Miniprotein binders against a8xhq1. Designs and how they scored, part 18

Target 1, 158 residues: a8xhq1
Amino acid sequence: MVQIWQMEPYPCGDPRLPHHLFPPKKITPDELSKRTGTLYWKLDTLDQVALAKRLTTLKLEHNFKKEDIFTLDAETTANFDDKIEELFEESSVPFEQARMIIEGSAYYDVEDKNGQWVRIFCEYGDLILIPSNTCFRFTTTPKNFVKMRRFYKEEEGN

## First folded at step 9 (miniprotein)

Design j16
Fold by ESMFold2-Fast, scan of step 9:
Structure j16 (fold): chain B 158 residues (1-158), chain A 87 residues (1-87)
Amino acid sequence: as target 1 above (158 residues)
Amino acid sequence: SKTYRIEIRIEFDSPLEALEKAELFLIKLAEIAREHGLTFRVEIRETEDGKIEIRFEIEGVSEEVAREIAELIREYFPDAEVEIRKE
């Protein structure tokens, strides 16, 4: 299921809690794109030939030359709690970021043009593209496990 | 204790078709990664004579999974340079 929502303005406590507004306010992928520039697609993983063509087109259009798998797992990742705390720190990078979730789940938070935060729930088959110079945060969900493909341009780490 | 590293190098004259095939291979590899603890890194570059080179590095692979991946490589890229070594 597509789950994107407006966050409360001053989220307190565990980053892995939903931090919805009350009452909850859901946001569509189109609304997300208009507000933050962030693109979100729920990909069909069963048609692998079509998926391969789509991902190839994405890589060519954005000049992604490098890729890796990134795993965060409370059972195996050293200093898991410290890493989650670091990743939830507000950050902004001068390059675009593309991530495709292949296992588990995570939250990407992105700040819109009016300083309001939007949370994107990412699970198997979800692909997101965050534009350069967007303020973002990242955390796992309470499942404390995510595995994703990360796409980078030719420059080191991006 | 028995894990392996697999390094693959492939060169192509036909960029789009080759890149689509490489992505299909990566989709298969990611499905294997869902069931196992392996990781991978991929790099694409253009060579001096205008060919496309793709390098794959796969780590944390059990012997059985290494055999499965080797079979997949033979199916997709019979002319690839492949190195499998014990970690």
Scores: ipSAE 0.788, ipTM 0.898, lowest interface PAE 0.4, mean pLDDT 88

Design j17
Fold by ESMFold2-Fast, scan of step 9:
Structure j17 (fold): chain B 158 residues (1-158), chain A 87 residues (1-87)
Amino acid sequence: as target 1 above (158 residues)
Amino acid sequence: SKTYRIEIRIEFDSPLEALEKAELFLIKLAEIAREHGLTIRIEIRETEDGKIEIRFEIEGVSEEVAREIAELIREYFPDAEVEIRKE
């Protein structure tokens, strides 16, 4: 089951905590798309031929011409805490972005048109597409480890 | 304990077939990356004569992992242009 929820307006303390409302408000992928334009899919990672075709379709439909594999790991990544703090700063880019989690877990937060934030829990096999000019934040979960594929139109990965 | 950089360039006539084959290769490469810390970048370009060029750059590769990757490249893309150099 997909885990997407409405966030508290001003998350205080550690960004890696769930920051649910009380009581929790869960959001469906359809509601996520209507509110933020963000798309979410859970992909079958065991059927490599089907996975390759799905990702090929993604690249062709969205004209993604660059990608990288990006790792954050508290045990091996230099200046991990500083990087996580930086990645949790609100940002937006003038192009759409796709991310697929291939190991570990992370949170992507996206802002809707009314200024409310939605948190997407991403784990192995999850693919998200964030539309251009969407305000977003990123962090690891408390597991402090994620490896993901990042897809771009013309941006170099980092 | 020296690290290597690997650059791979491949040209294809068919965009769909090129991207599917590159994707299967990348899925295998990502599994190697799970076991070893690697930086992998991919770029896709359309050439002037309508072919597709796919470029892979792999950084931070140990000697043992470089041999494993070289064998994978030979299996998937025997006609690829490959450069392996010390960092």
Scores: ipSAE 0.458, ipTM 0.773, lowest interface PAE 1.8, mean pLDDT 85

Design j18
Fold by ESMFold2-Fast, scan of step 9:
Formats: sequence, C-alpha cells, structure tokens
Structure j18 (fold): chain B 158 residues (1-158), chain A 87 residues (1-87)
Amino acid sequence: as target 1 above (158 residues)
Amino acid sequence: SKTYRIEIRIEFDSPLEALEKAELFLIKLAEIAREHGLTIRTEIRETEDGKIEIRFEIEGVSEEVAREIAELIREYFPDAEVEIRKE
C-alpha cells in the first residue's frame, strides 16, 4: 500500500516517528506530484526483465550515468543516531535525485511551495524522483535499516 | 579479514538491448547486495570513439560471494574485463 501523508509543521523528537497530522491526512501520488514535483512509483520487482527495461528507460530519459548502493543500518553504521539526525536536516541540491529502495524502509520528506511538508514511506520496490532545488529530509523508519540504489547525472555523484 | 574488490568493464556499441542486459545484470548484483554487506558503484560513459563503456566496482566481498559474482559475470558478459583483488 502507498503511504504518503501530510506532516505536522514542526516535527519534534525522534525523526523516525510518523509525524503525521491528527487526524491523519493521506496524500495521493498525483497530489504529491502537483504539490512538490516529486514522482513516486511502486515497481514490480518479480518481473526482472520488465524491471530492467523500465529502469533502463528511466536512466536514459534522465541521463543518469552513475549510481551506487547506499546502506544505513543501526547494527553496522557507526554513530547511527547522529547520522540520522544529520540526514534529517533540511537540505536542497541543484540536481534531481532518484532513489529505489531494495531492502528495508525509509522516509523521504519533501516541502511544497507553500512550506508544507509531505512524508513518503518508501519500502522494497519503491522508486522516487525528487526535482532539483527541492527542500527535503531523509530518515530511516524505526526499523533502522535501509538499502537503496541512488542514481546520479554524469557530472555528479560517486 | 578476507574481503575482495571486483572491477568489471564492459564496452559495446550501445544497442538498447545491451543496456537492458547490463541493467538486468545490475538487478542480479543488487539481489546479492541485499543479502551481503557489500558496496556497488556503476558508471556509464561514452568513449572517444563513440562506444559505450559500463564499469562496475564492487567492494567488501567475501571469497564465497566473489566466486558467485564471477560466475554471474561469466554468464552475462563473458567478454568483460574483470579484475578481482584481495583487499
């Protein structure tokens, strides 16, 4: 199930808590796109040939020439809590970002033009594309583990 | 500890089918990465003579997983340039 929601305006405490409004306000992928420009897809990971064609098309259309696998794991990542605090700081980059979750789960938060935040729950098979110059935050869920593919333009990334 | 670094270089004229095959290979590598603590970096670049080159760098690989990856490389890209080095 797609899980995207409007966040409370000043999330305090642990960034890994849901931080939804009360009562919760769900956001559709279409609403997410209209408000923030962020695209979200739940991919079929069982049809690997179709998946390969789709990801090849994504990379060609967006000129992603580099990628890596990023792991964040409370069991192996040094100073995990400090790292989560750092990654949850509001940030913006001058290039688009594509992320595909291959294990675990994470939250990507994106700010709309009116300063309101939307939280995207990302799990295995989820692909997101965040436009350049979008304010975002990132954290794991309370499961404290995520592994994802990160896609980059040729002139950036590792 | 016994860990290995694997570097793979594949060069081709870039029919779409070759890029799709490389992505299928990367999907298989990512499945191995799901089960094992390793890092993968991939880069696609155009050579001076207009060919496409794909490079994969895999680090933190145990000996057993390195053998598994070597077999996968042989299956998908028997003509690839491969270097396996102990770290």
Scores: ipSAE 0.697, ipTM 0.864, lowest interface PAE 0.6, mean pLDDT 87

Design j19
Fold by ESMFold2-Fast, scan of step 9:
Structure j19 (fold): chain B 158 residues (1-158), chain A 87 residues (1-87)
Amino acid sequence: as target 1 above (158 residues)
Amino acid sequence: SKTYRIEIRIEFDSPLEALEKAELFLIKLAEIAREHGLTIRVEVRETEDGKIEIRFEIEGVSEEVAREIAELIREYFPDAEVEIRKE
């Protein structure tokens, strides 16, 4: 299920908690795109041939020449708490970012044009594309485990 | 435990169909990475003579998983250049 929501304006406590409004305000992928430029797709992982064609098209359209599999796991990742704290710092990069979750779960937070934050819950099969120069934050969920494919243009991602 | 690094290099001149086949291979390889703790890096480049080259680097591979990956490579890219090194 698609899970994207408007965050509370001054979230406090553990960053890995949902931090949605009360009552929750869910956002559609189309609304996410209009507000933040971020694209979200829930991919069908069961039809691997169709998936391969779709991802090949994505990589060609966006000129993604490199990728890796990135893992964050509280049990195996050295300095896990420090890394999570660093990744949750607000940042932006001058290139677009594409991520596909292959195991576990994570949150990507993106800032909209009005300074409001939108949280995207990403789980197996979810693909997101964050445009260049977008303010974002990243964290794991309380599961403290995620594996994802990260896509890069030629000299990016080092 | 004893682990291995695997490097795979494939080169072809039919870009779209070959890229789709390489992506299907990578999807299956990622399923192995999902079940086992290993890292994968992939790079695509155009060679000087206009061919496409894809490189895969896989690290942290156990002996049993290395055999599984070798079989997958043979199935998808029997002509690939493959190097397996003990870490």
Scores: ipSAE 0.734, ipTM 0.882, lowest interface PAE 0.5, mean pLDDT 88

Design j2
Fold by ESMFold2-Fast, scan of step 9:
Structure j2 (fold): chain B 158 residues (1-158), chain A 87 residues (1-87)
Amino acid sequence: as target 1 above (158 residues)
Amino acid sequence: SKTYRIEIRIEFDSPLEALEKAELFLIKLAMIAREHGLTIRVEIRETEDGKIEIRFEIEGVSEEVAREIAELIREYFPDAEVEIRKE
């Protein structure tokens, strides 16, 4: 199932901890979209022909002309601790971002229009689209491993 | 041990069907990347004469995996321009 939740207002300590409210407050993909503009899909990876059509449509609709596979792994990635620290810094970019997890797991945190944060747990088959000028943070889960496809527009990045 | 770099260039003029086939190829390639520590970059562009060009760049490929990828390329895009270089 989808795993999206409202974060505590001032998360302290290890960013890879869940940082949910107590008791937890789950957010639906529709609620996520209304609050943050972020889109989330759990894709069927077993039907590869349907998956290819779905991703082709996404790339055409958003003019994604470039992509890569990005790996973050505590065992093999150079400067892993520094990279994780940098990626968890609050950031905002003037272009939309699309990511599809192909192995491992990660958290994407997005800020809503009222300054409240929502955490999205991403694992194999999950695709997210974060709109331009949205404040976000990224971290691995305690597994310290993720591989993802990253999609880019020709005019906005690589 | 020794690794290889693979560059693939494909041109076509039937955009939707060919793009869907290229994505299916990428899905297969990503499954190989799940099992191996290689990197992949892809770029799609429109040529001056209105054709679509897709370029794949794959790095850190072992000899065994390079053979597997070459077979996949032959299956999906037999007319692709392929360059395999030892790193």
Scores: ipSAE 0.692, ipTM 0.863, lowest interface PAE 0.6, mean pLDDT 87

Design j20
Fold by ESMFold2-Fast, scan of step 9:
Structure j20 (fold): chain B 158 residues (1-158), chain A 87 residues (1-87)
Amino acid sequence: as target 1 above (158 residues)
Amino acid sequence: SKTYRIEIRIEFDSPLEALEKAELFLIKLAEIAREHGLTIRVEFRETEDGKIEIRFEIEGVSEEVAREIAELIREYFPDAEVEIRKE
């Protein structure tokens, strides 16, 4: 199930809590794209050949020539609490970002043009593309575990 | 406690087939990585003569998992250049 929602204007407390508005306001992938430019797809992971073709097409269309697998796990990741705090700091980068969750779960928060935040719940099979210069935040869910594929354009260093 | 680094280099005449094959391999590597703390990096480039080169770099691999990955490489890319080094 697709889970995307409008966040509280001033979320307080643990960033891993849902931080829905009251009453809750759900957002469709189309609304997400209109408001933030962010694209979201729930991929079929059971057909590995179809998945391979889909991801190959993604890499060629966006010129993603490099990738890695990134893991955050409270049980094994050194300095987990510091890393999570750092990743939840508001940030923007001058390039497009693509992420596919392959295990666990996470939240990507993206700011729209009016300064309002949208939270995207990401789990196994979810692929997101965040446009360049979009303000975003990242955190794990309370599971404190996520593995994702990160796709990069031809860029020198990091 | 002992870990290995695996570097794979593959060159293909057919870019699309190579990339799809590499993607199937990555899907399998991701499954192996699930509980083993591996780091995986991949890069591909097009050569001037229309070929494609794909490089995989895998770090933090235990002895048992290194053997499993070596067999997977043999299955998917029998002609690949493979270097396995103790970290």
Scores: ipSAE 0.566, ipTM 0.807, lowest interface PAE 1.4, mean pLDDT 86

Design j21
Fold by ESMFold2-Fast, scan of step 9:
Formats: C-alpha cells, structure tokens, sequence
Structure j21 (fold): chain B 158 residues (1-158), chain A 87 residues (1-87)
C-alpha cells in the first residue's frame, strides 16, 4: 500500500521513526506531486513484460542512460551509521533523481513549497522521481536495509 | 572463496526492441541481486554507425552466481560479447 504523510514540524530523535503528525495526515500521490513536484508510482512487478515496457518508457522519456544498483545494509555496509547520518542531511541537486526499490525499505523526505516536509515510505516495487533543485533527505527504515535501482542521465550522476 | 566480474557488450540496430529486451534482462538480474550481494552498472549509448550499444558490468559475483548469470546471458543475448574474469 501507498504510505505518504505530512511530517511533524520539529522532528527530534531517530530519523528512522515515522515522524508523522498526530493524528496522522496521509498524502496522496497526486497531492505529493502538487505540493513538491515529486512523482510516486507503485509498480506491478508480477507482469515482467509490462514492467519492462513501463521502465523502458521511463528511461526514454527522461533520457536516463546509466543505471546502478545501490545497497545499504547495516550488516555489510562499511561505516553504515555514518553513511545514514550523511544521507539524512538536507540537500538538493541540479538534476532529476529516479529510484526504484527492489528490496528492503527506505524513507525519502521532500520539502514542499511552504517549507513543510512530506515523508514517502518506499518498499519493493516503488518508483519515485524527485525534480531537480528539490530539498530532500534520505534514510533507511528501522530494518536498516535497502537495495534500489538508481537512474542517471548521460551527463549527470549522483 | 573467489569472486568474478562479468562484462557484457551488446549492439542492436533496433533501439526500442533492444532497450525493451535489455530491460527484461535487467529485471531478471535485479531478482538475482535481491538474493545475492553483487553490484550492477549499465550504460546505453548511440554508436557512430547509429546503432545502440548496451554495456553491463557486474561485480562481486560468486562462482555459482556467475554460472547462473552466464546461462541467463546465453538465453537473452546469445551473440553478446561477454568477458568473465576473477577479481
């Protein structure tokens, strides 16, 4: 299921806690797009032919010419705690970011036009596209494990 | 005990057909990557002749998984240029 929510204004403590409002305020993918420009899709991974056509279309439409698979795993990744702390620092980049989760789970946080943060829970089959110059943060969930496909343009990379 | 690196180079005259077939192959590789610790990099480019060239680089592969990947390559791209070497 889709899980996107408005974050509390002054989150404190462990970044991997949900940090939603009380009561929780869920955000639809359409609302996410209107507020932040970020696109979110939950892909059907069972029909591999349809999935291949969908991802091929994504790559052509956005001119993605390079890919890798990126892994973060508390059991095997060197300096895991430092890497997670670094990735949770607010940043922005001058190019689109596309990520598809293939195993595990993660949070992508994106800042909206009014300076409020929206958290996106990403798990197997989830694809996100974050526009250029968007403020974002990344962390694993308490599972401390994620593998994702990352898509890059020929003249860009991250 | 030992790991391998696999490099695959494929050229196609039909860009869309090639990209869709390469994506099917990548979906299968991603399934293998879900179960095993390995790294995958892919790049696509147009050649001087107007063809599409696709390169795959796979690293950190055990002998057993390298054999599985070699069988997958044979199935999807029997005419691909393939190099398998120890790391």
Amino acid sequence: as target 1 above (158 residues)
Amino acid sequence: SKTYRIEIRIEFDSPLEALEKAELFLIKLAEIAREHGLTIRVEYRETEDGKIEIRFEIEGVSEEVAREIAELIREYFPDAEVEIRKE
Scores: ipSAE 0.675, ipTM 0.849, lowest interface PAE 0.8, mean pLDDT 87

Design j22
Fold by ESMFold2-Fast, scan of step 9:
Structure j22 (fold): chain B 158 residues (1-158), chain A 87 residues (1-87)
Amino acid sequence: as target 1 above (158 residues)
Amino acid sequence: SKTYRIEIRIEFDSPLEALEKAELFLIKLAEIAREHGLTIRVEWRETEDGKIEIRFEIEGVSEEVAREIAELIREYFPDAEVEIRKE
């Protein structure tokens, strides 16, 4: 089951808390796409050949020429708390972004066209595509560990 | 102890085959990275003569893991240009 929800309008305290409405207002991947332009897929990671073809198609269709593996881990990452605080600051970039979680978990928050925030819980096998000029925030979950593949266009990777 | 940096450059005639093989390599490489925390960067481009060049850069590699990666490269890309530097 995918987990995407509408956030409370003025979240305060630890960004790693769920910050959902009470009761939780769940959002489908289709509703996420309609509201924010963000795409979400839960990939089948058991078939490595099929996975490789799927990611090859992603790279070719979106012209993702550069990629890295990015890790945040409270046990090993220097200045972990400062990095989490920095990554949770609102940001937007003039190019689309793709991220696939390969270990651990994280939250991606995206702002919709009406200024409301949607939180996407991302775990192993989840792939998201955030369109250009979308306001977003990122944080780990309280597990304080995530490893993900980040896909970049030629221009972005400078 | 010392760590190593590994740079791999490979060229293919088929974009689809090249990228699919690179993905299978990256899946295996990510399994190694899970235990050892190395950093991985990948870049691909079309060359002027219509081929595909793929470059991998791997940093923060211990000697044992560098040996494992060298074996993996030999298996997946026997004709790759490989440079391993102790730094």
Scores: ipSAE 0.706, ipTM 0.860, lowest interface PAE 0.8, mean pLDDT 86

Design j23
Fold by ESMFold2-Fast, scan of step 9:
Structure j23 (fold): chain B 158 residues (1-158), chain A 87 residues (1-87)
Amino acid sequence: as target 1 above (158 residues)
Amino acid sequence: SKTYRIEIRIEFDSPLEAIEKAELFLIKLAEIAREHGLTIRVEIRETEDGKIEIRFEIEGVSEEVAREIAELIREYFPDAEVEIRKE
């Protein structure tokens, strides 16, 4: 299932905990887009031909010319704790970001125009597109493992 | 243990054909990446002749996985320029 929710205003403790409101306030992909400009799709990974066409369209529409596979794994990633701490720091970049999870799970947090944060649970098959100049944070879930495809423009990225 | 680096270069006449075939290949390559730790980088560029060149760089590959990837390359890109080297 799609899992996107409004975050508590001042999350305390481990960033990898859900940090939802009590009671939880779920956000639809349409609401996410209206509030933050962020797009979210749950892709059908079993139809490889349709998946390839969808990702081809994404690359052509957004002029993504570079790509890598990025892994974070508590078992194998050097300085894992430091890296996830760095990635959870609030950040903003002057270009759009596309990410597709191919294994494991992660949270992308995005700030709306009123300064409220929305958390997106990302798992296998999820594709997100975060617009330029959006404040965001990233963390693994408590599983401490994620692999994702990262898409970049020719003049941007690594 | 020993690891390998694989570099693939292939040219296409059209961007649509290039990217779509590369995506089919990358979907299969991602299946392999789910089971094994390896680094993948892809770059697309336009050549002087107006062709589309796609380059793949795969690093940290075990000998067994390198053989599997070599077979996949033969299936998808029989005309590709391929270099496999020990690191």
Scores: ipSAE 0.675, ipTM 0.859, lowest interface PAE 1.1, mean pLDDT 88

Design j24
Fold by ESMFold2-Fast, scan of step 9:
Structure j24 (fold): chain B 158 residues (1-158), chain A 87 residues (1-87)
Amino acid sequence: as target 1 above (158 residues)
Amino acid sequence: SKTYRIEIRIEFDSPLEAMEKAELFLIKLAEIAREHGLTIRVEIRETEDGKIEIRFEIEGVSEEVAREIAELIREYFPDAEVEIRKE
């Protein structure tokens, strides 16, 4: 099930807690797109040929020429706590970002045009596309483990 | 402590077919290495001849996983340029 929600304005404490409103306000993928420009899909991973065609289309349409697999794991990643703290700092980049979760889980937080934050729970098979110049934050969930594919344009790579 | 680095270079005249096949290869590669902390990088470029070149760099590969990857490469890209080196 899709899990996207509006965050409380000033989340305090552990960034890996849900930080939803009370009562919770769920956001649909369509609402996410209207508010933030961010696209979200749950991909069908059972048909690998169809999946390969879908991801090839993504790469061609967005001119993604470089890719890596990025892993964060509390058991094996050096300086794990420092890295998560750094990744949760609000930032923006002048290029679009595409990420597909292949193991574990993570949160992507994106700021809408009215300054409100939306949290996207990302797990196996989830693909997100965040527009250029969007304010975002990233963290693992309390499971402290995620592997994702990261897609890059030819000129950036960094 | 015996790990391997694998570099694969593939050149094609048909960009769409090449990219779809490379993507399917990468999906299957990820399945083989699901619980391993491999470093995988992929780059696609157009050559001066107008062909498409796809490069894979895989690092931190155990001997057992390297064997499985080598078999997958033979299945998908029997004509690829492949370098396997101990680290």
Scores: ipSAE 0.627, ipTM 0.830, lowest interface PAE 0.9, mean pLDDT 86

Design j25
Fold by ESMFold2-Fast, scan of step 9:
Order: structure tokens, then C-alpha cells, then sequence
Structure j25 (fold): chain B 158 residues (1-158), chain A 87 residues (1-87)
């Protein structure tokens, strides 16, 4: 199931906790797109031919020329706690961000046009596209493990 | 444990035909990366004569996984330039 929700305004404590409103406010992918410009797709990973065509279309439409696999794992990643803390700092970049989770899970937080934050739970097969100059935060879930494909244009770093 | 670095370079005349095949190959590589702690980087560029060049860089590859990757390369891109170096 799609899991996207509006966050509390000033999340305190561990960034890996849900940080939803009370009562919880669920957001649909359509609402996410209207509020933040962020696109979300739950992809079928078992049909590899269809998956390849879809990802090829994405790369051609957005001119993604570079890609890597990014792994964050409490068991193997050097300085894991420091990296998680760094990745949860509010940031923005002047380019689109496309991410597809291939193992584990993570949260992407995106700020909407009214300064409110939306949390996107990402797991195997989920693809997100965050617009340029969007304020975002990233963290693992309490599982402390994620692998994802990251897509880049020519001017972007890995 | 010994690990290896694999670099793959492939050139094509047609962008559309090349991209879908490269993506199928990359999906298979990503499955291997799920099971094994290797890293993958991919770069696509247009050459001066209008061809497409796709480069793959794979790091942290064990000897057994390197054989698996070599078989995949042979299946998908038998004419690719491949360099395998010990890390």
C-alpha cells in the first residue's frame, strides 16, 4: 500500500519515527503531486521487460545520463550515524532527483508550496521524482537499510 | 576477501535500440547488487560522430560474482570492451 502522510511541523527526536499528525493525515500520490510537484510510482519489479521500457522512457524524457546504486546499511556503511544525520538536514538541489528503491526502505520528506512537510515511505519497487529546487530530507526507516538507484543528468554528481 | 573492479564500455549507432537493452542489462546487474555488496555507476554520452557510448563501472566484486557478471556481459554485449582489475 501507498504510504504518504503529512508531517508534524517541527519533528523532534529520532528522524526515523513516523512523525505524522494527530490524527494522521494520509496523502494520495495525486495530492503529493499537486502540493509538491513530486511524482510517485509503485512499479512492477517482476515484469523486467515492461520495467526496462518504463525506466528507459523516464531516462529519455528527463535526460538522465548518469546512474549509481546508493547503499546505506548500519552493518556495512562507514560512519552510518553521521551519514544519517547529514542526510536528514534540510537541503535543496538545482536539478531533478529520481530514485528507485531496489532493497530495504527509506523516507523522503518534501516541503510543499505552503511550507508544510510531506513524508513518503519508499520500499522495493517505488520510484520517486522530486523537482529541482524542492526542499527535502532523507532518512532510512528503523530497519537502517536501503539500496536505491539514483538517476542524474550530465552536470550532476553521483 | 579479494575484490575486483569491472569497467564496461559499449558503443551503439542508435540511441533508442541501445537504451532499452542497456536498461535490461542494468536491471540484471541491480539484482546481483541486491544479493552482493557491490556498487554500480553508469554514464551515457553521445560521441562526436553521433554514436552512443555507455560506460559501466562496478566495484567491490568478488571472484565468483565477477564470473556471473562476465557471463551477463557476454550474453547482452559480446562486443563490449571489458577491463577487470583487482582492487
Amino acid sequence: as target 1 above (158 residues)
Amino acid sequence: SKTYRIEIRIEFDSPLEAFEKAELFLIKLAEIAREHGLTIRVEIRETEDGKIEIRFEIEGVSEEVAREIAELIREYFPDAEVEIRKE
Scores: ipSAE 0.487, ipTM 0.802, lowest interface PAE 1.7, mean pLDDT 86

Design j26
Fold by ESMFold2-Fast, scan of step 9:
Structure j26 (fold): chain B 158 residues (1-158), chain A 87 residues (1-87)
Amino acid sequence: as target 1 above (158 residues)
Amino acid sequence: SKTYRIEIRIEFDSPLEALEKAEYFLIKLAEIAREHGLTIRVEIRETEDGKIEIRFEIEGVSEEVAREIAELIREYFPDAEVEIRKE
């Protein structure tokens, strides 16, 4: 299920809590795109031939020439708590970001043109594309585990 | 307790068909990565003579999983340059 929602203005406490408005305000993928430029797709992971064509098209259209699999896991990641705290700091980068969740779950938060934050719940099969120079935050859910494919352009150094 | 590192290098003349096949292979590798603690890095470049080169680096692989990956490579890319080493 697609789960995207308007966040409270200044989320305090554990970043892994939902931090939605009360009552909750759900956002559609279309509304997300209009407000933030961020694209969201729930991909069919069972049709692997179609998935391969879709991801190949994504890589060609956006010139993604590098990728890795990134894992955050409370059981195995060194300094997990510090790393999660760091990743939840507001950031922006001068390049677009594509991420596909392959295991676990995470939140990507993106700031819209009016300074309001939208939280995207990402789980297996979810693909997001965040535009360049968009303010974002990242955290795991309380499951404290996520594994994702990250796509990069050739000029992005690691 | 011992893990392996796998490096794969593949060259293709036709970019679209080759890239789709490489992506299908990556989807299979990602399924293996879901079950095991693999580190995977991939890079695609165009060579001087207009061919496409794809490189895969896979680390933290148990002996059993290294065997599984080696079989997958043989199936999908029998002409690939492959190096498997103990870490």
Scores: ipSAE 0.697, ipTM 0.866, lowest interface PAE 0.7, mean pLDDT 87

Design j27
Fold by ESMFold2-Fast, scan of step 9:
Parts: structure tokens; sequence; C-alpha cells
Structure j27 (fold): chain B 158 residues (1-158), chain A 87 residues (1-87)
């Protein structure tokens, strides 16, 4: 299920907690796009031909020339705690970012035009596209494990 | 245990054909990556003679998984240049 929600204004404690409002305020993919410019798709990973065509179109339309598979795993990743702390620092980059989760789960937080934060729960098959100059944060969920495909433009590099 | 590095280079005349075939192959590699702790990097570039080259770098691969990947490469890209090295 799609899980996107408005975050509390001043989240305290562990970044991997949900940090939703009480009561929770759910956001649709359309609302996410209107508020933040961020696009979200839940892809059918079992239809490999359709998946390949969809991702090929994404790469052509956005000129993604490089990609990798990026893993964060508390059991195997060196300096895991330092890495997740770094990734949760607020960041903004002058290019768009595309990420597709292939295993595990993670949160992408994006700031809207009014300074409010939206949390996107990303799991197997989820693809997100964050526009350039959007303030964002990233963290694993409490499961401390995620594998994702990251797509890059030629000028971004890796 | 011993691990291996695999580098694959494939040339195509068409960017669309290159990306579609590479994506089908990469979806299969991602399935293998779900089961095993390998690292994958992919780059596409235009060669000096106007062809499209796609390069795959795969690292941290066990001997068993390297054999599986080699079979997959033979199936999808029989004309690919492949280098397998111990790490």
Amino acid sequence: as target 1 above (158 residues)
Amino acid sequence: SKTYRIEIRIEFDSPLEALEKAEIFLIKLAEIAREHGLTIRVEIRETEDGKIEIRFEIEGVSEEVAREIAELIREYFPDAEVEIRKE
C-alpha cells in the first residue's frame, strides 16, 4: 500500500520513527506532486517486460546515463550508523533524483513550498523522482536494510 | 571466501535497443542482487564511431554467483566483452 504522510513540524528522537501527525494525515501521490513536485509510482515488478519498457522510457526522458545498486544494511555496511546520520542531513541538489527500491524499506522526506515536510515510505517496487532544488532527507526504517537502484544524469556522476 | 569482479562491455547501434536490452538484463541482475550482497554500476556512453556502449561493473561476487552471472551474460549478450577477475 501507498504510504505518504505529513510529518510533525519538529520531529524529535529517532529519525526512523514514523513522525506523522496525530491523527495521521495521509497524502495521495497527486497531492505529493502538487505540494513538492515529487513523483511516486508503485511498479509491477512481476511483469518484467512492462517494467523494462517503463524504466527505459524513464531513462530516455530524463537522460539518465548512469546507475548503481546502493545497499544499506546494519549487518554488512561499514560505518552504518555514520552513513545513515549523513544521509538524514537536509540536502538539496541542482538536479533531479530517481530511486527505485528493490529490497527492504526506506523513508524519503521532501519539503513542500510552505516549509512543511512530507514522508514517503518506500518499499519493493516503489519508484520516486525528486525534482531539482528540493530539500530532502533519507533514512532507513527501523529494519535498517534497503537496496535501491539510483539513476544519474551525465553531469551528476557518482 | 574469494570474491570476483565482473566487467561487461556491450556495443549497440541504437540507443533505444541498447537501453531496452540492458534494462531486461539489469532487472535479472537486480533479482540476483536481492539474494546476494553484490555491487552493480552501469554507464552508457557514445563511442567515437557513433555507437552506444554500455558498461557494467559488478563487484563482491562469490564464485557460485559469478558463474550464474556469466551464464546470464552468454544468454543475453553473446557478443559482449567480459572480464572476470579475482578481488
Scores: ipSAE 0.585, ipTM 0.829, lowest interface PAE 1.4, mean pLDDT 87

Design j28
Fold by ESMFold2-Fast, scan of step 9:
Structure j28 (fold): chain B 158 residues (1-158), chain A 87 residues (1-87)
Amino acid sequence: as target 1 above (158 residues)
Amino acid sequence: SKTYRIEIRIEFDSPLEALEKAELFLIELAEIAREHGLTIRVEIRETEDGKIEIRFEIEGVSEEVAREIAELIREYFPDAEVEIRKE
């Protein structure tokens, strides 16, 4: 089961620490969707044919026309510390985004309708879809390594 | 050390079959990338005559891995337009 939890209101110190409440308040994927609009799926990566069909359906349903594989690795990524600091800054974009972790681990933080933050621990096989105009933050875990597929949607300009 | 850039261009009449096959290719390509510092980008567009075009750009590929990728391309897309350049 995916690990999702309510964050403390003013996380202080290293963003790669869990920053959960005391006691921890775990959130289900259904609660995540109701509070933030963010969708979560655990994908079966061992059945490549089923995975290919599932990802093809995702791309068609959401009109994702561009994709890359994005790697952050403290050992090889230039300016790693600066990059993770920038990625942890609160951001929002006017289009939906999908991310699938294929190696390593990361945290995606999403803001709910009441201004409270929810942290999603993403690891191998986790796929998330963040809706447009949602405030989010990203960081690696203390392992300082993640590789993920990023899906991009063509903006509507009609 | 030498690295290579590989560009692949494929056109299809059937979008669903083409996209599923391209996705299977990308899943295998990602496995190859797991132990190598590859940059992979994919773009899908519809052509003027209603066909689907899929483009792959792969960068930072060692000579050994370029041979492996070339074999994978032959297996999945024997009719693809492929360009391999030294970087």
Scores: ipSAE 0.618, ipTM 0.828, lowest interface PAE 1.1, mean pLDDT 85

